# Ledger of designs, part 391: VH-VL binders against q0atu2

Target 1, 119 residues: q0atu2
Amino acid sequence: MLDKKARIRTSREYRNVFEKGKRLSGRFLIIYYVENALDNNRFGFITNKKIGMAVIRNRIKRQLRAIVREYQGQVKNKHDIVLVARAGIGKSSFEGMEKDYIAIMKKAGLFARNANKID
Below, E stands for the ipSAE of ESMFold2; O stands for the ipSAE of OpenDDE; V2 stands for 0.75 times the mean of E and O plus 0.25 times the DockQ between their complexes.

## First folded at step 21 (VH-VL; framework fv_dusigitumab)

Design mm29 (at its last look DockQ between E and O 0.50; V2 from the best seeds 0.77)
Fold by OpenDDE, look of step 21:
Structure mm29 (fold): chain C 119 residues (1-119), chain A 122 residues (1-122), chain B 111 residues (1-111)
Amino acid sequence: as target 1 above (119 residues)
Amino acid sequence: QVQLVQSGAEVKKPGASVKVSCKASGYTFTGYDINWVRQATGQGLEWMGWMNPDSGDTGYAQKFQGRVTMTRNTSISTAYMELSSLRSEDTAVYYCARDSGYDSGTFYFDYWGQGTTVTVSS
Amino acid sequence: QSVLTQPPSVSAAPGQKVTISCSGSSSNIGYDYVSWYQQLPGTAPKLLIYDNNKRPSGIPDRFSGSKSGTSATLGITGLQTGDEADYYCGTWDSSLSAGYVFGGGTKLTVL
């Protein structure tokens, strides 16, 4: 579980990311990212109803949090990043989600180091 | 099998634009990024940028920003690379290449087009 | 002035082993997996090695790749005349703007 300070929690915070941030789409994820005025990164997660039932959405959210937590130390500081799950993610493996996340983050230039951790 | 077939050779004047096409087949076109790489005669490979056929998202090398445009027509599984304000230094063979990034989490080009020769001369 | 540095040329006799080096920095080779491409004269590049040391189907085990720190190496054993080609290393770079970068290429001559 991400620390509270590492989470985007308010509607205003989410709105700021969507309005001012950049967007990149992967196979299973869309990321919105923008610089923040903090000393730490914050992550937000969105799983829309198109993903499936609440149980599925919650599972996907848990998996995405796990992925973000695993690689958070590699992410450039001072960013707010929102992950939006795409419709097809429900049929994806955890590894597939992970690879998609890594690819998008690399393209966004958000990984500072050790991006070759994924096999 | 996976194939990328590019358009024919182009001859352009300085200041003009060129648009090269790359038709993909043998796989889900929207599932993999298309990259463009060029090679001047007797020179090395130079990466130009990537294009996500699904979203239309692009990322260009800094050298070509403002001068290159990568697009796609998903209905015919075709990617396009347009380079404007051509100069003699743009004379090269241009390749499209499929990227396995979303599939592997690492970026490498597993399939290449046959190349398109673009000649810029007065 | 390629981001990745390769020797301009290497040569060896048939049956011998050759190695091609590729040196970079922490923002590229030290940052992501390295790939190698073979380009026969007058042809498009061909993927030879990916993810540092993996071979695509159809690539013989005579070709090998390795990576250590900010350097990568392509190895070719049992050199054949058909191996005469240009070889390029490449990887993702995170400096300034994220993008793919190639080495300058190495011309392999089979003596």
Scores: ipSAE 0.900, ipTM 0.952, lowest interface PAE 0.6, mean pLDDT 95
Fold by ESMFold2, look of step 21:
Structure mm29 (fold): chain C 119 residues (1-119), chain A 122 residues (1-122), chain B 111 residues (1-111)
Amino acid sequence: as target 1 above (119 residues)
Amino acid sequence: QVQLVQSGAEVKKPGASVKVSCKASGYTFTGYDINWVRQATGQGLEWMGWMNPDSGDTGYAQKFQGRVTMTRNTSISTAYMELSSLRSEDTAVYYCARDSGYDSGTFYFDYWGQGTTVTVSS
Amino acid sequence: QSVLTQPPSVSAAPGQKVTISCSGSSSNIGYDYVSWYQQLPGTAPKLLIYDNNKRPSGIPDRFSGSKSGTSATLGITGLQTGDEADYYCGTWDSSLSAGYVFGGGTKLTVL
């Protein structure tokens, strides 16, 4: 699901999320998110040069992709979601990034086991 | 030792506002969200919302959206909750509490303030 | 009304065992971990159980928690008069507007 259909690919798509979306910060991550008109979620990842050298930024991006893949089945559909790494993320472990992601996704209301549950 | 110390009791008229403070010590204030919970006399606990002291981000329970504002001053490690357009049913003890979310990915309130009594005379 | 349902009261003699139930739904107890809070008369709530069944430091092992499906249970053995308090379950609710929810509370009386 991080295949072609689950990726935010163009600068225009990223700008739409930043301009129209909501944002929430954790310790290591910021998420920007907005409803889309698709039947699926799309994810984007930003690691700015303030974080460190390209090798470090690429490692963090790979770690964030792995976290998103692990939990993607819990994410409510029809959202574009951009994860932005904060400058201090280099001090975090993989587990720390993972817990941060879980916390902010819950607070954003983006996690559900089944979005169409009957109460 | 983690402590949350709240401001003193308040008596207000209907239509006024109240601002309750919560001073944190014994931990990195910006590392944990502060939640606000209230309890009317003889009633249960009612969650009002969370506030991230680092970013200033908030999430409010729908019931309080538009009437509540949660803020902080990081230089003095203090969180604030302001409730406007007070009614008699807002008479309650208001608690601040630290949440566990960033440590564990699950939410529980591991430390609580002593509570602030707010009385709204009808 | 509370999103999570608890019995309004329970009672037992000193030394006995009680259980306190907490019933919810797939959007809360079925979705996330449950915590329990003890509120002694005239005091702030105190964390008693987190992550369904874990105890913070200083909470004796006669307090226990469990969860099955959309229900959670607090167990107290070796009941003491000092256990007279209100007990609240709590968890995250993932419904349309995410937030924390508490049960309505259970008053424990030790006869």
Scores: ipSAE 0.811, ipTM 0.909, lowest interface PAE 0.9, mean pLDDT 91
ESMFold2 (binder alone), look of step 21: mean pLDDT 92; pTM 0.950

Design mm3 (at its last look DockQ between E and O 0.65; V2 from the best seeds 0.81)
Fold by ESMFold2, look of step 21:
Structure mm3 (fold): chain C 119 residues (1-119), chain A 122 residues (1-122), chain B 111 residues (1-111)
Amino acid sequence: as target 1 above (119 residues)
Amino acid sequence: QVQLVQSGAEVKKPGASVKVSCKASGYTFTGYDINWVRQATGQGLEWMGWMNPDSGDTGYAQKFQGRVTMTRNTSISTAYMELSSLRSEDTAVYYCARDSGYDSGNFYFDYWGQGTTVTVSS
Amino acid sequence: QSVLTQPPSVSAAPGQKVTISCSGSSSNIGADYVSWYQQLPGTAPKLLIYDNNKRPSGIPDRFSGSKSGTSATLGITGLQTGDEADYYCGTWDSSLSAGYVFGGGTKLTVL
């Protein structure tokens, strides 16, 4: 589980990222991201009902949270980042989602070369 | 079976623009990003940027910001690179290349076009 | 200037072994995987090694790669005259404007 301060919680926070942020698409994910005024990163996760039933959407959210937690130490600080699952994500593997996340985060310039590990 | 076929050589005057095409076959065009790399005569390889054919998203090397535009037409599986305000220093062979990022999370160029020679002379 | 440093040239006789070095930094080789490309005279580059040490299908095992710290090495054994080419290392760089970077290239001559 991500730290509570590392979560985007309110509708206003989500809207700010969508309205002010940049967007990059991968095969299975879209990320929206914007600099924030905090000392830390915050992450949000969105799965559309078109992806599947609640059990499938909840599995995908758990997998994405696990991926974000694993790589969080590499992410440049002071960003709000929303991961939006694309309709085809249900056909991917965990490894496929992970590789997609790594690729789009690198292309967005959001990975630091000396990111501190988080304990 | 993967193939990237580029448009023919171009001769341009300084200040003009050039648009190079790269037609893909043998794979799902929208599943992989296309990168552009150039090589001046007797020089090394220089990365110019990437383009996602599915979304149209791009990322350009800082050196080319404001002068390069990378686009595509998905119905004919073709990527384009347009370089404007040409200078003699832009004389080079321009390559398109498919990147591996979505297969592995690591970037490398597994397939390359044959190259397009662009000559800029006054 | 290339972001990654390679020797300008190396040479050896047919049947011999050579290595080609590639030196980078913590924002590129130190943080990401290295690939190698072969460019035969008058042709486009071809992927030779990816993920530091893996060979694509069709590349013989006399081509090898390794990485240590911020440096990478391409090894070629059993040299053939057909191996005369320019060789480039490449990797992702996460600094200032994230993007791909190449070494300056190494010309291999087989005498």
Scores: ipSAE 0.830, ipTM 0.917, lowest interface PAE 0.8, mean pLDDT 91
Fold by OpenDDE, look of step 21:
Structure mm3 (fold): chain C 119 residues (1-119), chain A 122 residues (1-122), chain B 111 residues (1-111)
Amino acid sequence: as target 1 above (119 residues)
Amino acid sequence: QVQLVQSGAEVKKPGASVKVSCKASGYTFTGYDINWVRQATGQGLEWMGWMNPDSGDTGYAQKFQGRVTMTRNTSISTAYMELSSLRSEDTAVYYCARDSGYDSGNFYFDYWGQGTTVTVSS
Amino acid sequence: QSVLTQPPSVSAAPGQKVTISCSGSSSNIGADYVSWYQQLPGTAPKLLIYDNNKRPSGIPDRFSGSKSGTSATLGITGLQTGDEADYYCGTWDSSLSAGYVFGGGTKLTVL
């Protein structure tokens, strides 16, 4: 599980990201990101009803958390980042989601070091 | 097959703007970013930026920020690159190229347009 | 001025092997996958290698790529006259503003 201190938890925190942050869209994800005043990054996840049933939304949320956790050590510090799942994500594989996340994060300039898995 | 077909050569005066088009075919246009790369005569390749045809999002090289605008018309699967405040140093062949980033998470250009020569001279 | 450094030129006789180096830093080659492009005279660049060592369909196996640390290498065996071209390495850079960067290019002459 993602550390609690690494999570965006309150409506106010989410609102801050949406209002002050930048937005980038990928194939399956949209990210909102903004600098924070902390020593760590925080991640938020949004899976709305257009994605599918609650079971599907929960699965996708778990998968996104897993992806974020896998690469969190490579993300530049002091950022709040919200991942919004797009409608087509339900048809995507885990690998597809992962690649989309990587691409978006790279374009956002949020990776501090090697963002690829070690061969 | 995937094809990128660019507009014809342009001759411009310093201070003017140029808008190059890149028509894509053979694949889902909105599924892949379009990048623009230029090459001055006898020089190397220079990356200018990327454009997401689906969202319209863009990312420009710092060198061109404020002077380049990348857009698209999804109805005709066409990407555009406009460069303003032209100077002689902008004389180059400009290429559009398809990015495979969303498929792999790694950025490389698997298909290229034929190039558009832009000449800036007084 | 290129972010990635390549030798300006290399040359060899037909049938020989040549290697083209590409040197970068921890923010580009050290941090992401390298691609190689072939540009024949008067033509647009063509993808030759991606993801360090993968070949697109249609690229013969006499072309190879490798990466170690902050450097990458393109290898060409069984050199042919038709291989005379400019070769560019490229990768994603995250140092300042995220973006793609190219090497300065290497002119390959087949003797």
Scores: ipSAE 0.899, ipTM 0.950, lowest interface PAE 0.5, mean pLDDT 95
ESMFold2 (binder alone), look of step 21: mean pLDDT 92; pTM 0.951

Design mm30 (at its last fold request DockQ between E and O 0.65; V2 from the best seeds 0.82)
Fold by OpenDDE, fold request of step 22:
Structure mm30 (fold): chain C 119 residues (1-119), chain A 122 residues (1-122), chain B 111 residues (1-111)
Amino acid sequence: as target 1 above (119 residues)
Amino acid sequence: QVQLVQSGAEVKKPGASVKVSCKASGYTFTGYDINWVRQATGQGLEWMGWMNPDSGDTGYAQKFQGRVTMTRNTSISTAYMELSSLRSEDTAVYYCARDTGYDSGTFYFDYWGQGTTVTVSS
Amino acid sequence: QSVLTQPPSVSAAPGQKVTISCSGSSSNIGADYVSWYQQLPGTAPKLLIYDNNKRPSGIPDRFSGSKSGTSATLGITGLQTGDEADYYCGTWDSSLSAGYVFGGGTKLTVL
């Protein structure tokens, strides 16, 4: 699990990302991202009821956290990034979700130059 | 079978705009980004940008920022690339190509249109 | 000129082996998978190799790809007259302006 300093925790922090950040849509994910004034990245996760029951939403959230954690070291620093799960994400495999994350993060230019795990 | 069919050749004057279409078939149009790549006569391939047919999101190469607009009409599975303020240097064959990034997490173009020749001359 | 560097031309006789190099940097080839495209004269490019060394359906195994560090290589064995074409490498670049980049292309002539 992401440590506390790597998490977007407050409504104000989320609001800041949504208002000032850029938005990109993938197949299963939407990301909002904005530069922060910290030395580390922070991640937020949104799983709305349109995704499904609470059990499903929690599963998706766990999977997204796992993906983010896996590639955390490859992400350029000083960013707040909010992942919003799209309605169709429940039909995707973990691998599909991972590939979507990678693709959208690449398009956003958020991966570092030497992303060995994506090579 | 996946197929990308582009519009016909265009002849434009400098300063004008050109809009090339790319009709997709044989797959879910909104599931894959469409990229545009051009090739000047006797030159290499040059990537112009990507467009997500589902969201309409785009990413353009720096060289074309401000001059290129990539759009789509999902009802007819057609992508469009409009290039404005045309110059003689824009004379090239323009290709649309499907991106498999969402499937693989890697970017490569597995299907290409037949190309559209755009000639810019006074 | 182009972000990825390829030799402008290579030549060989039928049946021989040729290799085409593609050199980049840590922000592109060093960071992501490489693809290769074949462009026959007067035609659109087609995917030849993806993910460094994988062949799409219909591509003979005499075509191969490899990657090491910031360089990639396309190998063609048992060269045929029909292989005469332009070959381009490409990959995603994670620089300030993320996007796809191509090599300058290599013209393969079958003698």
Scores: ipSAE 0.918, ipTM 0.958, lowest interface PAE 0.5, mean pLDDT 95
Fold by ESMFold2, fold request of step 22:
Structure mm30 (fold): chain C 119 residues (1-119), chain A 122 residues (1-122), chain B 111 residues (1-111)
Amino acid sequence: as target 1 above (119 residues)
Amino acid sequence: QVQLVQSGAEVKKPGASVKVSCKASGYTFTGYDINWVRQATGQGLEWMGWMNPDSGDTGYAQKFQGRVTMTRNTSISTAYMELSSLRSEDTAVYYCARDTGYDSGTFYFDYWGQGTTVTVSS
Amino acid sequence: QSVLTQPPSVSAAPGQKVTISCSGSSSNIGADYVSWYQQLPGTAPKLLIYDNNKRPSGIPDRFSGSKSGTSATLGITGLQTGDEADYYCGTWDSSLSAGYVFGGGTKLTVL
C-alpha cells in the first residue's frame, strides 16, 4: 500500500535509524526516527516473537501500514521512521493503534499540515 | 478518583534550582503523560513540556530547553519538574496536569494538580 | 506572548449568554482540536470543553464549544455568578517547536 520509495528496505537503513535516530514510546508502539537525505519519508515496521505467531505479526504489520498510509500526507518529509510494535500491541484495536500513532507522531514533532504530496 | 497532589511552596534565590513534585493517585500512573504548566501572578498559562512516566521520554517547550528536566519515580507514582538557573521571571505557580493523548490522539489536560508557588527573589 | 489570541475580558448579566473567541493559525487551531479550561479565582484550571465541542462529565450543557477554520468559540448560556472566572483555550501546535499552546485568557465578569 505504501509506495516502494517510501519503504526502509535494507539492514543498513534500519541500523542507521536505530543508531543515529531519536526514540519515542507510546502505549503500543515505539518510533525511531532520523532525518534522511531524500525528499521523501521512508517507513519500516518491526514485530518480534513476543507479539505472537507469524500470522499474527503479519496482521499487525498490515494494520500499522494502513495507519501510516492514512496519515502519510501529514508527516514532515525527509525522515526515516521505524515503527516497533510493543509486546502489548496484540491487545489493542486498530483504533487504539491509530490513536497511539497520532499521539507519538505529534509529540515527536513529525506532523505538519500538507507536508507530503497527495497519494 | 484521579488526583494530582503537588509539593509545597518554595522560595529561591536567582541562580538556584527548584524541584516540584506531583503525586498521582486513582489511575495507572504509567498510562498517561504528565505535563507541566506555569502561571505568573496575574498572567496566563504557559506550557513547559510533557513527560511519559512509562518510558521517561520528554518533550520540552523551546523556551525551557536546557533549563528544565522532567522525571518520575514510578514506584511512588510521582512526577518531578526541575527548573535551573532561576530568574525573577520564573516566579509563578507551577501545575502538573495529566494529558489524554494516548486515549484519543488529541491533547487536553483532564486533571490538574493544585499548583506549587515558586518565588524567586534576591 | 500568547500564540492564541483571546479578548482580555468579557462581561454579561446573570441569565444572559456570552461568547469567548480564540484565534489561532493553520498550525494549531486549523490542524487540531481545541479545548477550553475554566480557572476560578485562586484555583487550578479545570477542563471545560475538549475536542472542540465535547463536555467532560459534570459540565452542564449550557457550556458549549465550536471551531471554524483557525478560530474557536466558547459559549456560556444562562450565566451564573459562579461562572466568574478566567477562561483559556488550548490546542496542539505543529510548527517548528511542536507543543501545546494556550490562549492569553479571558476574564469573565458576571454583574
Scores: ipSAE 0.830, ipTM 0.915, lowest interface PAE 0.8, mean pLDDT 91
ESMFold2, look of step 21: ipSAE 0.794; ipTM 0.911
ESMFold2 (binder alone), look of step 21: mean pLDDT 92; pTM 0.951
OpenDDE, look of step 21: ipSAE 0.914; ipTM 0.958
ESMFold2, fold request of step 22: ipSAE 0.813, 0.817; ipTM 0.916, 0.913
ESMFold2 (binder alone), fold request of step 22: mean pLDDT 92, 92, 92; pTM 0.950, 0.950, 0.947
OpenDDE, fold request of step 22: ipSAE 0.918, 0.918; ipTM 0.958, 0.958

Design mm31 (at its last look DockQ between E and O 0.57; V2 from the best seeds 0.76)
Fold by OpenDDE, look of step 21:
Structure mm31 (fold): chain C 119 residues (1-119), chain A 122 residues (1-122), chain B 111 residues (1-111)
Amino acid sequence: as target 1 above (119 residues)
Amino acid sequence: QVQLVQSGAEVKKPGASVKVSCKASGYTFTGYDINWVRQATGQGLEWMGWMNPDSGDTGYAQKFQGRVTMTRNTSISTAYMELSSLRSEDTAVYYCARDSGYDSGQFYFDYWGQGTTVTVSS
Amino acid sequence: QSVLTQPPSVSAAPGQKVTISCSGSSSNIGNDYVSWYQQLPGTAPKLLIYDNNKRPSGIPDRFSGSKSGTSATLGITGLQTGDEADYYCGTWDSSLSAGYVFGGGTKLTVL
């Protein structure tokens, strides 16, 4: 589980990311990201009803949190990042989600310089 | 089979713009990013940027930011690269290339167009 | 100036083995998988190796790739005259301006 300080939790925080952040789309994920004024990164997760039933959405959210946690140390500091699950993610494997996350984060330039190999 | 077919050679004056097309076939166009790479005569390969045909998202090399625009027409499976404010140094062969590494979180180009020669001269 | 460093040229006789080095940094080769491309004279580049050491279909096992630390190596055994070409390494760079980067290219001459 991500630390509470590493989570975007308020509606205002989410709105800030969506309004001021950049957007990139992967195959299964869309990320919104913006610099924050903190010393740590914060992550938010959105799983809409188009993904499926609540149990599916919750599963996807757990999986995304696990992925983010695993690569948290690779992400450049001082960013708020919101992951929005796309409709097809429910049929994706965990590995597929992971690779999509990695690719999109690379495109966004959010992985830290001199970071350890992530693949 | 996968094919990328590019538009023909271009001759442009300095300050003009050039738009090169890349028509994809043999695969799902929206499933793979298209990258653009150029090569000046006798020089090495230079990466210009990527374009996601599904979302239209792009990422450009810093060198070309503000001067390059990558777009697509999904209805005809065609990617476009437009370079503006041309200068003599932009004289090169321009390639489109399919990125097949995305599915594995990697980046590599498995299929290339035949190249488009762009000549910038007064 | 290329981000990745390759020797400008290498040469060997037919049937011999040749290696082409590719040196980078922790922000590129050190962080990501390396691919290699072959460019025959007057043609578009062709993918030769991906994911450090994997060969696409149609690429003979005479071609091999390896990576260690911030360096990568392309190996060609049983050198043939048809192997005379330019070879480029490439990988993703995670610097502030994230993007794909190529080596400067190596011209392979078959003696």
Scores: ipSAE 0.880, ipTM 0.946, lowest interface PAE 0.6, mean pLDDT 94
Fold by ESMFold2, look of step 21:
Structure mm31 (fold): chain C 119 residues (1-119), chain A 122 residues (1-122), chain B 111 residues (1-111)
Amino acid sequence: as target 1 above (119 residues)
Amino acid sequence: QVQLVQSGAEVKKPGASVKVSCKASGYTFTGYDINWVRQATGQGLEWMGWMNPDSGDTGYAQKFQGRVTMTRNTSISTAYMELSSLRSEDTAVYYCARDSGYDSGQFYFDYWGQGTTVTVSS
Amino acid sequence: QSVLTQPPSVSAAPGQKVTISCSGSSSNIGNDYVSWYQQLPGTAPKLLIYDNNKRPSGIPDRFSGSKSGTSATLGITGLQTGDEADYYCGTWDSSLSAGYVFGGGTKLTVL
């Protein structure tokens, strides 16, 4: 699980990313991202009711959190990043969501080797 | 039977613009990004940028930022690359290519157009 | 200068083996998967190797790829005259202007 410091928690924090951030779309995900004033990244997750019933939305959120946790060490620091599930995400596999995330994070320029992490 | 078929050769004067088309068939056009790559005579491949046909999102190589525009018309499954303020150094073959990023999470170009020769001369 | 460094040329006789190197950095080869492209004279490039070492359908197994650290290698065994082409490595680069990068290309001559 993501640490409390790595979570976007309040409506105000989410609105800041949507209003000031850049966005990129993949097949299953849209990311919104903006530089923050912290020393760390924060992640938020949005699944709307068009995705499906609560059990489906909760499964998708859990899967997206697991994906973000796996790759968080590769993300450039000082960013607030919101992952928004697209309506078609329910037809995706875990691997499909993962590959989509990797692709859009690379295209956004948010993946890089951490300069402070040496071999 | 994935195909990318590009528009014909162009001859331009310095300062003009060129717009190259790339018509896709044999797959869901909006499901894959189109990239543009050029190659000057006797030189290597040079990546220019990517375009998402679903959203219209783009990312351009810094060298071309401000001079290149990548667009699409989804109703005819066609991608476009427009390069403005042409110079003799822009004389090259321009390729469109489909990237596999959403299938694999890693980028490679699995299908290429035949290329469009653009000649810039006075 | 290309971000990825390849030898400008290599040559070998039919039936021999050749390798083509591709040297990069931690922001590209060290952090991402490498692909190789073959460009026969007068034609568009064709995907030869993806994900470091995988072959698309229709590519014979005498073509192979490998990666170690910040370097990648294309191997070709049983050279044929039809293998005479330019070969390019390519990968994603996550540095300042994140995007795709190619090596400078290697001309293979089969003598």
Scores: ipSAE 0.753, ipTM 0.899, lowest interface PAE 1.3, mean pLDDT 91
ESMFold2 (binder alone), look of step 21: mean pLDDT 93; pTM 0.953

